# Miniprotein binders against a7ua95r516to809: the designs that were tried, part 64

Target 1, 294 residues: a7ua95r516to809
Amino acid sequence: ASLSLLSISDLVPDLQFIFFWMSNAIEILYFIQQKSPAYMQTIELMDDKAGSKESLLSATISANEEAMTILEEVIMYTFQQCVYYITKTLYVVLPGLLDCNPFGTEPSSEQCRRAAGVCVCAVCVMPEAVRRVVSVFQTTSDLLQQYQVHSEIQSQMFAYLFFFTNVSLFNQLIDKGPARGWFQRSRVLQIQASVKILLDWAKGAGHNHLAQKFFAKFCSTVTILASPPQQLSQMSWKALCAEHPSLKPVQLHRILTQYQLMAELGPLPIWQPSSEDEAYIYRTVDLLESFENH

## First folded at step 17 (miniprotein)

Design fm3
Fold by OpenDDE base, last read:
Structure fm3 (fold): chain B 294 residues (1-294), chain A 83 residues (1-83)
Amino acid sequence: as target 1 above (294 residues)
Amino acid sequence: DPKESVEAALRAAERLLEEARKALEEGDFERAIEEAEQAIWKIMRAMYEAEEHGTDPEVDLKLYEIQEKAEQILERAEEELKK
């Protein structure tokens, strides 16, 4: 199947199989870890009939270690497979998030009625492009819950998926943004709103801390680009570095340079890198994020 | 008029911000979050409309200031709910 046609729904049967085995392997591993000490103690309390106790203990230890090793391998393998398939679906839908206009064309005269339990405002209606991204995460959450996957593994999976999403969005924005017009402030505001919807979902799903942590770089980039020129032009390089510590000097410099071009601002001495950072702003190898740093 | 729409949104967001602040002071953190989030969304829309229609830079700054204040209230309220 062409990657372009791959929906998360199409992968559900395969993911279900993988999650089933992952969950079972985790459960068995946990069982061995919890019961092994008690079982060994039981063997130690047995009457030593003709030296058989030591051999039985040794054999039991060895068998448990081997079983645990195999189970850990199964867990790692199944985890990697889940991540692989889910990230492939994310890869397909994430570009749509950057092109999304969550505000619509018509000013919604409707006030957000969230307090009334009915929010039909255009801002509260999740755009289709955002919904597609959220659907990948929601389906993942639903599967993890359905198969009762251990909470730590759930957290690790979401951490990786948020990491992947941040890297993907950041790299796309930095690399393609100028050509796609994503550095235009109106477009940046759309992106900011679209990402906010995703972050609000993550918050509602109980992943607020992970989302904030792993989206920090993309959010910082969007925040800078969304800032009014009058405000941003008053911020020094050092202040921007301090406010956006997730950005490398080369990344911040690139963002500010693109902002200057977009806003038709002349050279701003206040945005000049510090003497300490001046060597780092030319490290173009550090401009894009790596997917391997997880 | 887009300008009137943005100004109306600004005034509405200012009211929501004040309600959020009051709720925070009263220890109603859930309400503070709700009102702050509504303010932020209203501001984000108004900023977009302002940018698309080329409104007064002074209005844009005011929108930004309200957003920052609303985000600060939101953050504080969320921190208090974690305690």
Scores: ipSAE 0.774, ipTM 0.931, lowest interface PAE 0.6, mean pLDDT 89
Fold by OpenDDE base, last read:
Structure fm3 (fold): chain B 294 residues (1-294), chain A 83 residues (1-83)
Amino acid sequence: as target 1 above (294 residues)
Amino acid sequence: DPKESVEAALRAAERLLEEARKALEEGDFERAIEEAEQAIWKIMRAMYEAEEHGTDPEVDLKLYEIQEKAEQILERAEEELKK
């Protein structure tokens, strides 16, 4: 199937198979780790008939080590396959998030009626583009729960998926943003709201800390671009570096330069990089994020 | 009127912010989070409407200040729930 037609729903049968084996391999690995000492003690308490005890002990140790090694390889392989398929589906749906208008044409109803069971907040009226992204994460969560995958492996998977999402969104915004008008403040506010819906989902799913950590760079970029010109023009380079430590100097400089162009601001001496950072703002190789630096 | 809509949203968000602050002071962190999140969403929409209609820069700054205060309350309430 062309990558453009690949939905997470189309991959569910294959993912179910992989998650089944991953979960079983983890369970067996933990079983061996917990029971191995008891088996060794049982062998040690046997009558030593003609050196058979030492031979049996050695053979049991070797068999357990081999089994554990194979199980670790199965877990690693199945994890990598899950991530590979899920990230392909994310790659297809993530660009739609940057073009999404979560505010729509309808004026916001005054109060999120959470108490009335009808939440009309922007989270409850999830735009289709955001829903497609959330559906990938939700399907992943549902599969992990269905197969009772160990919580540590769940955390590692979501950490990688959030990392991948942040890198993908950040790189697209920096590279294509000027040409697509994503640096226009109204568009930035739409992007900010769309990402907030995703972060609110992650919070509700119990992944708040991971989401905040791994989305920090994209969120910092959007926060700067969403700031009123009157506010941002009062912030020094040093203050912006301190508030947004996830951004490299070259990235911050690029964001501020594009903001200045969009807002039709004259040169702002207050945004001039420090003498220490001046050499780093020209490191264009560090402008985009790498997928390998996890 | 877009201006009146933004001003109404501003006043609504200020009320939600005050309720969130009160809830935080009372140790009702769950309510503080809920009210702060509602304030943030109200402000984000109002900022978008203000930008699309070219409203007063003073209103835009007030919206931003309320958002920052709501985010601070949210962060503090979330930190207290982790303890």
Scores: ipSAE 0.774, ipTM 0.931, lowest interface PAE 0.6, mean pLDDT 89
Fold by ESMFold2, last read:
Structure fm3 (fold): chain B 294 residues (1-294), chain A 83 residues (1-83)
Amino acid sequence: as target 1 above (294 residues)
Amino acid sequence: DPKESVEAALRAAERLLEEARKALEEGDFERAIEEAEQAIWKIMRAMYEAEEHGTDPEVDLKLYEIQEKAEQILERAEEELKK
C-alpha cells in the first residue's frame, strides 16, 4: 500500500479487480436507464385492477432509483480507487520528465520518418523517464479496453490522469525549478520535447482533445519559457494572458520573472501587469495548483 | 562546430516544412503530418543545440518561426484527416 517504489505492473492485479466491478456496474446502470421507460410503458398499458397498476408503477420507480443509486456509488468508489492507485505511481515517475534528455533518441530510419508523431524503429529509443510515464498511461488504456469500460468513463479517467500530470509537473517546476536549474532555456527545450512525446502518445490513443485541455497550464508554461528572448520581450502582459488563459496572474508573473533572470535580461521588469492583475501577482496561495478536483 | 550544425538543421527543417506544405496542398494529409512532425523535431533539437552552444539570435528566431509554421500545417492536416 505504501511501497513508493512499485511500478504500475505491480498494481495490475488490483486494478483488474477494480476495473472488472466498475465495468459491470456501468453496464447494469446503462441497462436500467435504457429499459426503464419501456417497462414503465408496459405497466401503463396493463389492465388496472384494485389499484395494482399504480402500486406496480410506484414500486418499479423505487426499485430503479435504489438500484441506480447503489450502482452510481459503486462506480464512483471504484473510479476513485483506480485513480488513487494510478496517480500514486504517476507521482513517483513524473519528476524524471524534468531531468531527462529526449534528444538522444532522434529517429534516423525510413520507418521512423514515415510514422507520424511516433517512433517505430529499434534505433529510436524513448528516454527511460518518458517511457515510465507512457507505461502508466498505456497500461491504464489496455486495462480499460480489456474490461470494455464505457468510453465516457475512459475519457473521464484520462481527463483526471492528464490533470494530475499537469498539476504535478507544474508544481514541481515552480517549486523546485530554481534550485534544480529547470528554468534554464536548454533544459526547458528538453522538457518541451519530453512533453511532446506524451502528447503524441495521447493523440495516438484517441485522447488528443483531453490532453490539449488538461495539459494546458504546463504546456503554456513550457511554451513561454522556450520562446526566444527577441520574440517574448516584444509581447505585452495582456497578449501573454490572452494567449495563455490557463495561467493565473501570480503564475505568469513567476514564470516571466524566472525567464528574465535566466535569460539575463537585466533587473528592469520587461512585462508590466495590468492594474487589475497587479493585485493578484503576489497571491502566493494561488501559485501552486491543487490536486483536488474542481 | 555547433553553429554549422544548427544552420544545417535549419536548412533541413526548411526542406521538411516545404515538403509538408506541398503534401497538404496535394491532399496527402498523412505525408503532411509526417513531414511536419519531422520538421518540429529537428527544430526542437536545433533550438536546444543553439542554446547549449551559443548561436546567432537571428537563427534562433528563424527556428521559432519554422516551428510555428510546421505546427500550423500539422494541425490543418490532422483536422482534414478527421473529416
Scores: ipSAE 0.767, ipTM 0.928, lowest interface PAE 0.6, mean pLDDT 84
Fold by ESMFold2, fold request of step 18:
Structure fm3 (fold): chain B 294 residues (1-294), chain A 83 residues (1-83)
Amino acid sequence: as target 1 above (294 residues)
Amino acid sequence: DPKESVEAALRAAERLLEEARKALEEGDFERAIEEAEQAIWKIMRAMYEAEEHGTDPEVDLKLYEIQEKAEQILERAEEELKK
């Protein structure tokens, strides 16, 4: 029936099949790329007395190009299928991060809090909403390792999953935040902690650089919203743009408008856009992020 | 008492920040990371608790400043460890 109702565990059999063939296609492509120059050189060294080296070279070039084209298409298709299934699951579980309370338990010991990896909360327990998202990432990581997928493709997979997570969380916050009270500072501080748990998972999994890059917009948003009024109100629009280059002017303007409202700093806007940015703060087409890489 | 809890967390975070700074100076980047992470978590919880129970703006700003310093130590230690 509806794929939007499936958990990641329900999708594992299909993902195993897709990962298997994606990994095989990648290994074959790598083999052709490594062997092709050497084979072309052996043709160049052949005695041309019995036949034409030009004909054999042309046929070899054509066969290699056809094979690489086919394999690239298989890799692209299987990658897209993995992304489709995994992001369907992420789309369902991500909104819960905006509604959970990661501060719901008190720390019980320093040893538990000192432990590395994904379980840094008190007594090594994290909120269920965060655990559901981590489970999608961890299951994906386990499958990629199980099928020995090339590290370049693993990085591309997580780059896209982090990108998708960032877009989904940002768009939900912008769209539903006013109605749900998600711009209230106490709520933002909870969201900040939940995101920190995800970032810590990514760091422990070896994906810190990808997480830093692809969560930037949502992290910038939360960083601004979590800032004390005394500190944020003394920052100029230009300074905020410089510190948060991932935010478009319309996005920064919306975030600051909500911040000023929730912090009750009066009706007169504190942060005035630069003259360059004034043209862009009302471009509502640019407010929400696209799930396409544009 | 919420005020005493936030003040205790602030003192604990300051201690962790100082230990992280010392570890960074000594080239013990793994310890610097560990201490900075603990400081960050204590500050994040304290800031939330202070917000929930009525924050003193001065305490709020102190928590923010310690958080920023701990994040800077963390970032620098992680960069050095990659070398």
Scores: ipSAE 0.782, ipTM 0.933, lowest interface PAE 0.6, mean pLDDT 84
Fold by ESMFold2, fold request of step 18:
Structure fm3 (fold): chain B 294 residues (1-294), chain A 83 residues (1-83)
Amino acid sequence: as target 1 above (294 residues)
Amino acid sequence: DPKESVEAALRAAERLLEEARKALEEGDFERAIEEAEQAIWKIMRAMYEAEEHGTDPEVDLKLYEIQEKAEQILERAEEELKK
């Protein structure tokens, strides 16, 4: 099937069944964990008439371990299936963030002003590209809440979705940016605003710390590219590494190279890599991020 | 006239920044957040418009500095609101 035809709404029926089973497995696992110690204590207090106490205790331990193992496998499998389907839809919609103009709206509208505290973008008219991404996140959040999935599992799911989003946006910017003109500063400023709408959604949804952690590489990239030449040209390689620890040397070098091209700056001695980093600025195998956790 | 539009946005953002700082000092953290967010959006739009129509490096730097100050107020107000 064509990934360009997939939307999150098309996947909701499948996701509903997967969330249903994941939530049920979590509930049963929690029940076993809460009730098992009390039952084991009851067995230990029994009179051991013919040694049946130790046999019953051993059988109870074995049954609990088997059940918990199966339930943990179900939870892991259903979690992986959820993120697989959700990230398929994200992969289709994320490139649009790099091509949209978020400045076509007025944040001073009455609806936007009333929502200006937190979640302002949830009420404002969003660019279509941003709206599509937010819709995936919001639908996921709604389903997790509707099926009462444990909050720790919800956090793990959004951690992965934000990680995936960061990798996808970063890789596309690095790979396609020169050909698409995405390193032009006016485009970087548009991208910065689009990402701020996403970050504001995450903040309003209670996931601010996850977004800060997992968007760090892409946000650092955009922050550097958006910086005025007068400010950025005063920052040494060492200072930039310290300000942006999420960026590998090859990545920072590439970003600065694109910045120099677009700002029409000559080589700056202050941006020369440290001796420790110089060996790594040409490691092209490290330029793009992997979709695998690392 | 895009130059006049950018200058007007700069002055509006400066006023919002001062109102956000005052709200933060007064302990009105919700208002500080609202004012800082409005300043940030005005600056981001102004920086984009200035870049589209040719940028004065001095104005560009001023816009950037106000953005940074507004972000700091926003972070501080959000931290205080959690207490």
Scores: ipSAE 0.776, ipTM 0.932, lowest interface PAE 0.6, mean pLDDT 84

Design fm3
Fold by OpenDDE base, fold request of step 18:
Structure fm3 (fold): chain B 294 residues (1-294), chain A 83 residues (1-83)
Amino acid sequence: as target 1 above (294 residues)
Amino acid sequence: DPKESVEAALRAAERLLEEARKALEEGDFERAIEEAEQAIWKIMRAMYEAEEHGTDPEVDLKLYEIQEKAEQILERAEEELKK
């Protein structure tokens, strides 16, 4: 199937199967961990029939260790498969977020799945492009809750999905932004508002801290680009580095250079990198974010 | 008039900012967050309208200053709710 046609709804049956096994494996692992000490104690309290107790104890320990190892492998595998499928759907819908105008007057024509009637919920008022992204996250949340997946695994999954989203949006903005006009201030303000809707959803879903942490780089980039020229032109390189610590020197330099071109500003000495950062602004390998650094 | 719309949004955001500040001072952190978030959304829309219509740079700076103040109130209120 073309990646362009893949929706999160099309993957729900496969994801349900994976989440079912992941949840069950976690539950069984937890059961073994909790009951193992009691089983060992029960064997220790048995009458020693000519060394049969020691052999039974050793066999039980070995069987529990093997079972736990297999269960951990199943959990890791199922987690990776979930992330793989969900990130594929995100990859398809995320570009639409950068082209979205959330200030437009067109109401979403799609009916809210939660309401039998006219719904005025935040999801129904969302622009279509934002709603598609939120739908991926909401479907993930609903599946995690449906299968009662352990809270730590839920947190790890959302952490990775927010990380992936931030990297994807950041890299697209830096790489394609100049050619697509996403560095134009009006377009930046649209992007900022679209991301705010996503962050507000994450806050309402109980993931505020994770969202703020993992979106920091993209948010910092958008904040700089949304700044009035009169304000940003008064900020030194050192001040911008201190205010936006999530940005590498090469990234900040690229953002400021593109801002300067877009705003038709002459060279600004105040934006010149410090002597300490001057070597780092030429590290083009560090310009785009890696998906492997998580 | 786009200019009148932006000026009306500015005045509305200033009122919300003041209510958010009062709520923060009173220890009503939930209300402070709600009012600050409403101020931020009004400012973001006004900034977009101002940019699309080529509004006065002084208005743009005022919008930015209100946004920063609202974000600071929001951050402080959210920090207090975590305690």
Scores: ipSAE 0.773, ipTM 0.932, lowest interface PAE 0.6, mean pLDDT 90
Fold by OpenDDE base, last read:
Structure fm3 (fold): chain B 294 residues (1-294), chain A 83 residues (1-83)
Amino acid sequence: as target 1 above (294 residues)
Amino acid sequence: DPKESVEAALRAAERLLEEARKALEEGDFERAIEEAEQAIWKIMRAMYEAEEHGTDPEVDLKLYEIQEKAEQILERAEEELKK
């Protein structure tokens, strides 16, 4: 099947199967962990009929350890499979987020009343490209809830999905941004708004802290690029490093260089890297984020 | 007129910012979040419109300053709701 046609909805049956096994394996593992000590104590309190007790204890310990090991492997495997399928769908829909204009549709004044009437909340008029991304996350959330997956596993899954999304968006913006016109300030403002809709969804879903943490690099990049030239040109390299600690020196230098080109600014001495950072701005290997550093 | 639209959005965002600040001072953190987020969205739209129709640097700077203030109120209100 061409990757381009794969929707999250097409994967729901396969994901349901994987989530079913993951949830059941977690439940069985938890049951063994909780009941094993009480069961061992019960065997220990049994009358020692001629050395049978020690053999039964040893056999029970061994069987529980083996079962727990197998269940942990099943949980890990099913988790990895879920992440693989979900990230595959994200990979397809994420480029559309960078090309999205969330401002093109006038928010119909009526429906999204936050308290004072005109909810300009772009969440209410979610553009199709943003809706496709949110649908992947929402479907994931719905499946995790449907199968009552343990909260820690849910948190780990969303952490990885946000990490993957940030790396994907950041790398695409840095690599393709100049050629695609995504460094034009109007386009940056569109991207900022589109990502804000996603972050607002994550906040509403109870994942605000994870989203803020894992989107920090992409958000910092977009924030710098959205800044007025009058404001950004007054900020020193040291101030920008302090305000955007998620960015490596090479990344910040690249962003500022592209901003300078886009805004037709002359050389800005105030953006000159510190003597400490000067060696790091040439580390092009550190420019793009790795998917393996999670 | 796009310029009039941006100026109207600026005034509306300033009002929302003041309402958000007042709500924060009153300890109504939920309302402060709502008003601050509305201000941010109005500013983001106004910044986009200003950029598409020709940015007045003074208006652009004012929009940015209001956004930063609204984000600061939002952050403070969110921190208080976590306590």
Scores: ipSAE 0.775, ipTM 0.931, lowest interface PAE 0.6, mean pLDDT 89

